# VH-VL binders against q9umr5, part 25

Target 1, 268 residues: q9umr5
Amino acid sequence: SYKPVIVVHGLFDSSYSFRHLLEYINETHPGTVVTVLDLFDGRESLRPLWEQVQGFREAVVPIMAKAPQGVHLICYSQGGLVCRALLSVMDDHNVDSFISLSSPQMGQYGDTDYLKWLFPTSMRSNLYRICYSPWGQEFSICNYWHDPHHDDLYLNASSFLALINGERDHPNATVWRKNFLRVGHLVLIGGPDDGVITPWQSSFFGFYDANETVLEMEEQLVYLRDSFGLKTLLARGAIVRCPMAGISHTAWHSNRTLYETCIEPWLS

## First folded at step 16 (VH-VL)

Design wd7
Fold by ESMFold2, last read:
Formats: structure tokens, C-alpha cells, sequence
Structure wd7 (fold): chain C 268 residues (1-268), chain A 122 residues (1-122), chain B 106 residues (1-106)
């Protein structure tokens, strides 16, 4: 039989958004137990990411316990950061495939409609003043805000992304890397027409340098230092990159061609 | 079984040095940071900082950067606290401790050494 | 730095009494607070973490509550072995400890 699949949604999202993905899995892998975690949906997705990680951890423990052969994670947008943190903080996880659907793995530096709604007088160039404050870190968006022009503030103030990327040393850095490296495959999915993730290469662990030139994963300091295991995973053949053009941010989980090309092969 | 065993008590004169050891067992030493906590006689607890047991990189709390040095010998799963130029105010019990939680925040200490009393008396 | 103020600094109580100890933070720390018990000549022992979560092996007569800036440790029925000093510790930044509360049994 097929390993169970756990789905973690993104910002301002809910389990209904994944109905097409569920249909695709049922058609190609009949009998697969798929759980779309119904936590922190809608406005609750703005709660601090560590709070979300705690809640999702409590939800996945019994699912993983019932599946000693392993599980797969499909994690969309902000949910991909929650899932990566889960892999680091769980010393007993049994995740085979971690499938990251257009997740801002190296952070976000883009103006979005949600940012305009939350912070109507802000632009990406000045949002660091809010996000790199204790008050701003109470919002999930600010937990992965990554301003390439204020790196010292990012490294000091980030309570989430700088820690899970190993950009700031902390007492759990070694054990988080060890736990993350227990994953079987890291499947990275995203594309240039996403329209929300900025730069879109963040979904592949790429990001801006200080000149807003995109450096790819292998050029990132976190890769070169192997701070949380990317270099080790790549050398092991465990990283799968599946870029696809023509897909907007809200369509990653409802595109059959994407599913068949990038997701289906990893659900064994 | 996680265990932290510290070296025995020390009686020193002002100006001397002392090196307190903390030997870990029951877990992979390099997986978890080692913290040091001071308690002067009749006083509360004071966090001194931590050392990354994988890299050897120490982080010191304010006031503990000059005369206090954290070090390791990973081949024997042991962390060290060295205090130079001892002063009477350094008289305290010194504990090593290991963090409990894997998720943020990281500073919950479930495992403690038995403590090492350092007495500095002229 | 986040300062923690414990009250009272000292109390005496009888076996069976309900005891409460308060810890106040100089700024909001959400639920990021721990409580420790320390007996004379011994290392501290973790009782409560994340304000209200009981550490494994700690008797259920111990409980914690609070969020933001004010937190309470409660011992519902004091036992002879609960004679100790109790410390709070904030977890929201580099750790700081409260000044302690010494509990003596009459």
C-alpha cells in the first residue's frame, strides 16, 4: 500500500483548497490515506509560525505513529516553512518525501495583496521596520520576511527563518540538522509565473544578494556551510527540483500536469 | 540515561585559575549545546552562556566574556569552564546544564550537573 | 534584558496547604516561562515549562498558569518533600531567572 500523505496549507488558506490534489492522489494512488490538516486556517494562518509548528506537530504525531513505514508531506506556500521546521524539531519523524509546493524557503521580499491589507502604508523596502520588531514577529509573514538590504536586522530579529536556515547559531542547530537529514527526499516545486513568492527561486532555496541579483541554492552561504543539511542532501541525491512555468501561486495544488510531473512520482 | 557529572569542589586564592569539567553521557554529546549557570552562596541562578558542542563556538552572557572561557574535549564528551584571575565574588556553585526542548525557545534546562563549588578565599 | 520579579521571597506553610508563588516579567513574554525547584545542595529541577506544561515525573499537585507579564506556580497540597526554593525563568530571550521563593514547612 501507499504511504499516508499529510497536507499542510499556506497563508489565508484552508483544507478545501486541496480538493483537486486529493482527487489526483486518489486516481493515481488509490487507497492512500490523505489528511489535510485543518489548523490555523484563514486569518489564523497569521499566527506566529512557532505556534503553528507546535499545533501541526501535535496533529502529525498520531498519523506518523500509525504509519511506521513512513509518511509523505505535501506543504504549500507558508506551509512549506512549517513542514521544514517540523522536520527539524521532531527527532522521531518518519517522513520519506517532503514535497514543497512554491514555499518561500529562503524567505520573502515581495509586495503582496495580503501585505497591503495588513500593512497598508508599507512597501517591501520599509517593511523591515515593522517585521524586525517584537510586535512584527507576532505575524507569520514577518517570521519569514527576508530583506536583503538589512541582513544584520534580519539575523538579529528573525525568530523563525534565520534559525531554521542555520543563519544564526543556536543551541539546537546541530540536532535540527540531524533531524532534517532523516528525510528521504526533498522535492522542490515552483516557477517564474507564481506571482507571489519573491524571488520565486526562494522555492528552490535561491535568494537575492544585496544587489537583488538572485543567487541559486548552491551559491547560498547556508548551502556552502551545509548549515542545515542542503549540501549533504544534494550529495546524497535526495533533492529533486521540479520547476514549472505558467502556474500562478493559487494554482499549484489544482494543476494536473504539475501533479503528474512533480508530485506523483514521489508518493510511493 | 542522560547524565552530567562535574568535577569536585575547589578552594582557591584570589588571582588563581580554576577549570571545572562536565562529562556527559547517555546521549550524543555534539547534538546538544552545553550551558553554564552560576549560583553564588545564598543567591539565585545566573545564566553564563553556552557552547556549541559541534563547532566549539561559545556564546557568553553579558559580564562573562573576559575571565570565563568555555571549552570542550569531544573525544571524552566533556565541557569545561575555566575562570582566570579569580576574585572573591567568583565564589559560587557552577552548574552545567543541557536544554530540553527542540523547538523555539531553547532555554529550558531539564538536565543539570550536580554542581561544582568554587571557593575563593584569601 | 527581561527582568523577573518573584513574590513572596519567603513563606512558611503547613503540610496540606495550598501555596502560590508569583513571577512578574518586565515585559510581555507570552507563555515562555519555566519553573524550577531547588533543594539545598542539589541542582535545580524543572517543574513547569511553557507556563503551564508539567514536566514528566513531576507530581500533579504542581501547576502553572499565566501569560504576558504575570505567572503563578501553585502547589495544591504541600508535602514535606516540597520544602525548597522555587525559581522562575523566562524563555523569550537569553534566559534570566527570578530571585527565588524559599518555601519552609512549619
Amino acid sequence: as target 1 above (268 residues)
Amino acid sequence: QVQLVQSGSELKKPGASVKVSCKASGYTFTDYAMHWVRQAPGQGLEWMGWINTDTGNPTYAQGFTGRFVFSLDTSVSTAYLQISSLKAEDTAVYYCARNFKLEYPFYTFDYWGQGTLVTVSS
Amino acid sequence: DIQLTQSPSFLSASVGDRVTITCRASQGIRSYLAWYQQKPGKAPKLLIYDASRLQSGVPSRFSGSGSGTEFTLTISSLQPEDFATYYCQQLNSYPTFGGGTKVEIK
Scores: ipSAE 0.611, ipTM 0.823, lowest interface PAE 2.0, mean pLDDT 91
Fold by OpenDDE, last read:
Structure wd7 (fold): chain C 268 residues (1-268), chain A 122 residues (1-122), chain B 106 residues (1-106)
Amino acid sequence: as target 1 above (268 residues)
Amino acid sequence: QVQLVQSGSELKKPGASVKVSCKASGYTFTDYAMHWVRQAPGQGLEWMGWINTDTGNPTYAQGFTGRFVFSLDTSVSTAYLQISSLKAEDTAVYYCARNFKLEYPFYTFDYWGQGTLVTVSS
Amino acid sequence: DIQLTQSPSFLSASVGDRVTITCRASQGIRSYLAWYQQKPGKAPKLLIYDASRLQSGVPSRFSGSGSGTEFTLTISSLQPEDFATYYCQQLNSYPTFGGGTKVEIK
């Protein structure tokens, strides 16, 4: 039988968005138990990511317990960060494939139409003023805002991304790395036509330097220092990168070609 | 079982130095950060800082910089607290404590050493 | 720094009594509060974490509640071994402790 699949949604998302994905999985892997976690939907997805991590953990623990052979995670957009944190804090998880579906794994920086309704002024220029405060860090979006022009503020104020990245030292950095390394495969999916994840390379742990030049994963300090295990995972062939053009952000979970090429191979 | 065993009581003169040890057993030493907490006689608990037991990187609370040094000897699973230029106000019981919570925020302490009394008197 | 104020500082009670200790924070700390028990000449012992989670091995007569700025530790039926000093500790920022509550025999 196929391993159970657990799906975690993104910002302002719901389980309904994954109806096509469920159809694809059922068709290609009949009998697979797929659970789309119905937690923190809609506006509730703005809650602090650590709170979300706790909620999702409570939901996945029973599923994992009933699947001793392991489970697969499909985590979309913001959900990809939630899942990465989840796997960092769980010392007994049994995740075989962690599929990060168009997630801002290295953070978000820039203006996007997806969030303009929340921030009428330029997010690019001003969001650091809000996000890098104790108050701002109570919102999920701020938990992974990564302003390359205010790195000092980011490193000191970010209570989520900077910590799970190991960019700021903390008491559990070592065990988080150890726990995350329990994954069988890390499947990174994203593409240049996403339109929301900025830069789109963030889905592959690429990101801006101080001049807003995009650097690749291997050029990032988190990789070079192996702060949460990227270098180790790459070295043992556990990282899969699956870029695809022509896919908008809201279509990653519903595109059949994307599913067959980037997701399906890792559900067996 | 997890145990933290600290060195014995110390009596020092003002201006002297002291080094307190905390030996861990029953778990992987480098997986858990070690904290130091001070308690003056008849007073409450005061967090001094922590040390990354994997990297050796120390973080000191405000008021515990300069004269206070956290260090490690991982080969014997031991953390150390050194206090230099001792003052009378340094008289206290010093505890090492293991970090517990995996989730953010951190700084919950599940296992403690038995404490080391450091008395500074002329 | 976040200040924690415990009330009362001293509490006299008898075996079997229901005991409640309060901890107030100078600012909101969500549920990021722990409770410790300390007996004379001994190290503190973790009782409750995250405001209401009982530490493994701790008797069920101990319970914690609260969120934001006000928290309570409750001992449903005080036992002889429960006479001690209790401390709350916040972990929303760098940790700070309350002043302690000494539970004495009435």
Scores: ipSAE 0.913, ipTM 0.948, lowest interface PAE 0.4, mean pLDDT 96
Fold by ESMFold2, fold request of step 20:
Structure wd7 (fold): chain C 268 residues (1-268), chain A 122 residues (1-122), chain B 106 residues (1-106)
Amino acid sequence: as target 1 above (268 residues)
Amino acid sequence: QVQLVQSGSELKKPGASVKVSCKASGYTFTDYAMHWVRQAPGQGLEWMGWINTDTGNPTYAQGFTGRFVFSLDTSVSTAYLQISSLKAEDTAVYYCARNFKLEYPFYTFDYWGQGTLVTVSS
Amino acid sequence: DIQLTQSPSFLSASVGDRVTITCRASQGIRSYLAWYQQKPGKAPKLLIYDASRLQSGVPSRFSGSGSGTEFTLTISSLQPEDFATYYCQQLNSYPTFGGGTKVEIK
């Protein structure tokens, strides 16, 4: 009797990572059809995000077609950006709840272990030289790298984030906004102890200004101009913000209290 | 069904102006940009730029700033290309076109107008 | 600007022949290339997008391949209705077109 749930994983991830989340859903919503998409797992998650969007779109189309009453999306980390792009490029999606689980929605500007592994001679202050090049945009993390000190380079070079945020004009900007606004609810989840998403407020569409002061969602230009529909969605009462402290980046989908508080209510 | 219908052929003298229309139907006009493509007689295709049909903001390809102006009348779902100070080298077929693909990259054109021949001769 | 060079500019072939047209980009464009067919007096028709994906309604004798800077359009068995000019177009940035390849049936 519950709407099907589609799960989209993040960077260096696979469907196995969601075993506890699946258990929680089965316990609270027995009979729910849950599909964890097993595309672009592990190192394949470094492929360009537009390639991932296309692959995930092909996978979700038949699932949505079999569920004309609607589906829910739970999208973790990098997967939340894939899902937001899906909502924009699909003119016939039937997503009710889009649950963004600690996703870098306004971008990433942080030195992390996987960043050091991937770019061992780089730090956040100089990674813009790699990421804002055609070669760098071939890697998923560079598709949402957002250096607040090189905004002009970001706006010109980003092949993904600046487009889906409506920060750079493009031929489909209006229809992308229209499609995104067809979602029933946007559920934003994250917290200060994540340790990877930087600033952690990116999960709530907050981000640094040029002085590295975090501005909240309602202070962002993309919100104020309503460039992809955040202001409209908030005015409809469709944005849910569910912050939770004490959860590290790899633990969001395996914390029962987080599930019960922030996820379960939206899986009707 | 998406359809782009252009105005008829024009014969002009050098120094005159021309305004080519492209009327859209079968979709929400303001949802998708309108592109313009030029083809001189016996020559290849040349992308001229696009206009954001929601905001009215044009983007011109290199070499098409100045004499070429994109505009709209959204009340009748129509895009316009105006060329001022016509020169013999402006003799061409002018096409309007729309992207079909919503995903990036999205500059593929499956929807074309029938073309408008503009002839500039003394 | 990304420049596209097509070769050959002109070819003549018999019905049933396998025809290959090449498009070379001045910079890497991944797989972001489209192919169009244009018959005289008509608007271009999209054949292939994303280098190798066949547009709906296009006969399967058409195929595309390549990535980076080198791309090909292949017609596996040329038909009389394939007399046309073929253009490549890069999609990686603001679009540019190749110079065209005119195919005549011998």
Scores: ipSAE 0.583, ipTM 0.811, lowest interface PAE 2.1, mean pLDDT 91

Design wd7
Fold by OpenDDE, look of step 16:
Structure wd7 (fold): chain C 268 residues (1-268), chain A 122 residues (1-122), chain B 106 residues (1-106)
Amino acid sequence: as target 1 above (268 residues)
Amino acid sequence: QVQLVQSGSELKKPGASVKVSCKASGYTFTDYAMHWVRQAPGQGLEWMGWINTDTGNPTYAQGFTGRFVFSLDTSVSTAYLQISSLKAEDTAVYYCARNFKLEYPFYTFDYWGQGTLVTVSS
Amino acid sequence: DIQLTQSPSFLSASVGDRVTITCRASQGIRSYLAWYQQKPGKAPKLLIYDASRLQSGVPSRFSGSGSGTEFTLTISSLQPEDFATYYCQQLNSYPTFGGGTKVEIK
């Protein structure tokens, strides 16, 4: 039988968004138990990511317990960060494939429509004033805001991304890395036509330097220092990169070609 | 089982130095940060800081910079606290404590050493 | 720094009594609070974390509640071994402890 699949949604999302994905999985892997976690939907997805991690952990633990052979995670957009943190804090997870579906894994720094409506009076260049405050860190979006022009503020104020990246030292950095490395495969999916994840390379742990030049994963300090295990995962062939053009952010979970090319191979 | 065993009591004069040891066993030493907590006689608990047992990087609480040094000997799963230029005010029981809980936030302590009394008197 | 104020500082009780200790924070700390028990000449022992989660091995007569700025440790039925000093600890920032509550025999 196929391993269970757990799906974690993104910002302002719900389980309904994954109806096509469920159809695809049922068609290609009949009998697969797919659980789309209906937690922190809609506006509740703005809650601090650590709170979300806790909630999702409580939901996945019983699923994992019933699946001794392991499970697969499909985590979309913001959900990809939640899942990465989840795998970092779980010393007993049994995740075979962690599929990061267009997630801002290295953070977000872009003037997207969903940010503009939340912060209509703030430009991308000024959002650090809000996001790197204690008040700002109460919102999920700010938990992975990564301003390349204010690295010191990011490193010191980010209560989520900087921590799960191991960019700021903390008491659990070592054990988090150890736990994350329990994953069988890390499947990174994204593309240049996403329109939301900025830069789109963030889905592959690429990101801006101080001049807003996009550097690839292998050029990132988190990789070079192997702060949470990327270098180790790559070395053992556990990282899969699946870029695809022509897909907008809200279509990643509903594109058949994307599913067949980037998701399906890792659901066995 | 997890155990933290500290060195014995110390009696020092003002201006002297002391080095307290904390030997860990029953778990992977480098996986969990080690904290130091001070308790003056008849007083409450005061967090001094922590050390990354993997990297050796220390973080000191305000008021515990300069004369206080955290260090490691990972080969024997031991953390050390050194206090230099001892003062009478440094008289206290010093505890090492292991970090607990994998989720954020941090700084919860599940296992403690038995404590080391350091007495500073002329 | 976040200040934690425990009340009372001293509490006299008898075996079998219900005991309640309060910890107030100078600012909101969500549920980022732990409780420790310390007996004379011994190290503190973790009882409760995340305001209400019972540490493994701790008797169920111990419970924690509260969020924000006010927290409570409750011993439903005081046992002889429970006479000790109890400390709250906040984890919202660098950790600080309350002043302690000594539970004595009446």
Scores: ipSAE 0.888, ipTM 0.934, lowest interface PAE 0.5, mean pLDDT 95
Fold by OpenDDE, look of step 18:
Structure wd7 (fold): chain C 268 residues (1-268), chain A 122 residues (1-122), chain B 106 residues (1-106)
Amino acid sequence: as target 1 above (268 residues)
Amino acid sequence: QVQLVQSGSELKKPGASVKVSCKASGYTFTDYAMHWVRQAPGQGLEWMGWINTDTGNPTYAQGFTGRFVFSLDTSVSTAYLQISSLKAEDTAVYYCARNFKLEYPFYTFDYWGQGTLVTVSS
Amino acid sequence: DIQLTQSPSFLSASVGDRVTITCRASQGIRSYLAWYQQKPGKAPKLLIYDASRLQSGVPSRFSGSGSGTEFTLTISSLQPEDFATYYCQQLNSYPTFGGGTKVEIK
């Protein structure tokens, strides 16, 4: 039988968005038990990411317990960060494939409709003033806001991304790395036509330098220092990069070609 | 079973130095950060900082910079607290404590050393 | 810095009594609070974490509740071994402790 699949949704999202994905999985892997977690839907997805991590953990633990052979995680957009944190804090997870579906894994720095809704008077260049405050860090979006022009503020004020990246030292950095490395495969999916994840390379752990030049994963300090295990995962062939053009942000979970090319191979 | 065993009590004069040890056993030493907590006589608990037991990187709380140094000897699963230029106000029981809970936030302590009394007197 | 105020500072009770200790934070700290028990000449012992989670091995007569700025530690039926000083600890930032509550025998 196929390993169970757990799906975690993104910002302002719900389980309904994954109806096509469920159909595809059922068609290609009949009998697969797929659980789309309906937690922190809609506006509730703005809650602090650590709160979400706790909630999702409570939901996945029973599923994992019933699947000693392992499970697969499909985590979309913001959900990809939640899942990465989840895998970092769980010392007993049994995740075979962690599929990061268009997730801002290295953070977000761009004007989006999501940001305008939450901070209507804020510009990309000034959002650091809000996001790197204690009040700002109460919102999920600010938990992975990564301003390349204010690295000091990011490193010191980010209560989520900087921590799971190991960019700021913390008491559990070592064990988080160990836990994350328990994953069988890390499948990174994203593309240049996403329109939301900025830069889109963030889905592959690429990101801006101080001049807003995009550097790839291998050029990032988190990789070079192997702060949470990227270098180790790559070395053992556990990282899969699946870029795809022509897909908008809200279509990653419903595109058949994307499923067949980037997701299906890792559901066995 | 997890145990943290600290060195014995110390009596020092002002200006002297002291080094307190904390030996860990019963778990993987490098997987858990080690914290230091001070308690002056008849007073409450005061967090001093922590050390990354894997990298050796220390973090000091405000008020505990300069004269206070955290260090490690991983070969014997031991953390150290060194206090230099001792003052009378440094008189306290010093505890090492293991970091508990993998989820954020941090700084919950599940296991403690028995404490080391450092007395600074002329 | 976040200040924690415990009340009362001293509490006299008898074996079998229900005891409640309060910890108030100067600002909201969600559920990022722990409770410790300390007996004379001994190290603190973790009782409760995340405001209401009972640490493994701790008797069920201990319970924690609260969120935001007000928290309580409850001992449903005080036992002889429970006479001690209790401390709350916040984890919302760098950790700070309350002033302690000494539970004494009446």
Scores: ipSAE 0.889, ipTM 0.934, lowest interface PAE 0.5, mean pLDDT 95
Fold by OpenDDE, last read:
Structure wd7 (fold): chain C 268 residues (1-268), chain A 122 residues (1-122), chain B 106 residues (1-106)
Amino acid sequence: as target 1 above (268 residues)
Amino acid sequence: QVQLVQSGSELKKPGASVKVSCKASGYTFTDYAMHWVRQAPGQGLEWMGWINTDTGNPTYAQGFTGRFVFSLDTSVSTAYLQISSLKAEDTAVYYCARNFKLEYPFYTFDYWGQGTLVTVSS
Amino acid sequence: DIQLTQSPSFLSASVGDRVTITCRASQGIRSYLAWYQQKPGKAPKLLIYDASRLQSGVPSRFSGSGSGTEFTLTISSLQPEDFATYYCQQLNSYPTFGGGTKVEIK
């Protein structure tokens, strides 16, 4: 039988968004138990990511316990960060494939469409002031806001991304790395036509330097320092990169070609 | 079983230095940060800071910078607290304590050393 | 810094009594509060974490509740070994402790 699949949704999302993915999995891997976690849907996805991590953890623990052979995680957009944190804090997870589906794994920065919707222009231009405040950190969006021009604020104020990246020292940096390294494969999916994840390379742990030049994963300090295990995972062949063009952000979970190319191979 | 065993009581004069040890056993030393907590006689608990047991990087609470130094000897799973230029107000029981929570926020302590009394008197 | 105020500072009780200790924070700390027990000449012992989660090995007569700015530690039926000083500790920021509550035998 196939390993169970657990799906974690993204910002302003719900389980309904994954109806096509469920169909694809059922068709190609009949009998697979797929659980789309119906937690923190809609506006509730704005809650602090650590709160979400706790909620999702409570939901996945029973599923993992019933699947001693292991499980697969499909985590979409913001959900990818939730899952990475989840795997960092769980010292007993049994995740075979962690599929990061167009997730801002290295953070988000820039005047994106969702920011235009959420914030007036004046706020967007000063988002670092908001996000790197205690008040701002109460919102999930700010938990992975990564302003390359205000690195000091990011490193000191980011209560989520900077921590799971091991960019700021914390008491559990070592054990989080150990826990995350329990994953069998890290499957990174994203693409240049996403339109939301900015830069889109963030889905592959690429990100801006201080000049907003996009550097790849291997150029990132978190990789070079192996702060949460990327270098180790890559060395043992556990990282899979699956870039795909022509896919908008809201289509990653519903595109058949993407599923067959980037997701399906890792559901065995 | 997890144990933190600290060095014995110290009697020092003002201006002297002291080094308290905290030897860990029963677990992987480098997986858990070590905290230091002070308790003056008849007083409450005061968090002094923590040290990354893997990297050796210390973080000091406000008021515990300068004269207080956290260090490690990972080969013997031991954390150290050194206090220099001792003052009478440094008289206290000093505890090492293991970090507990894996989830953010982190600062909960599940195992403690038995404490080391440092008395500073003329 | 976040200030924690415990009340009462001293509490006299008898074996079998229900004991409640309060910890108030100067600002909201969600559920990021722990409770410790300390006996004379001994190190603190973790009882409760995340406001209401019982630490492994701690008797079920201990319970914690609360969120935001007000928290309580409850001992449903005080036992002889429970006479001690209890401390609350917040971890919303760098940790700070309450002033302690000494539970004494009546």
Scores: ipSAE 0.912, ipTM 0.948, lowest interface PAE 0.4, mean pLDDT 96

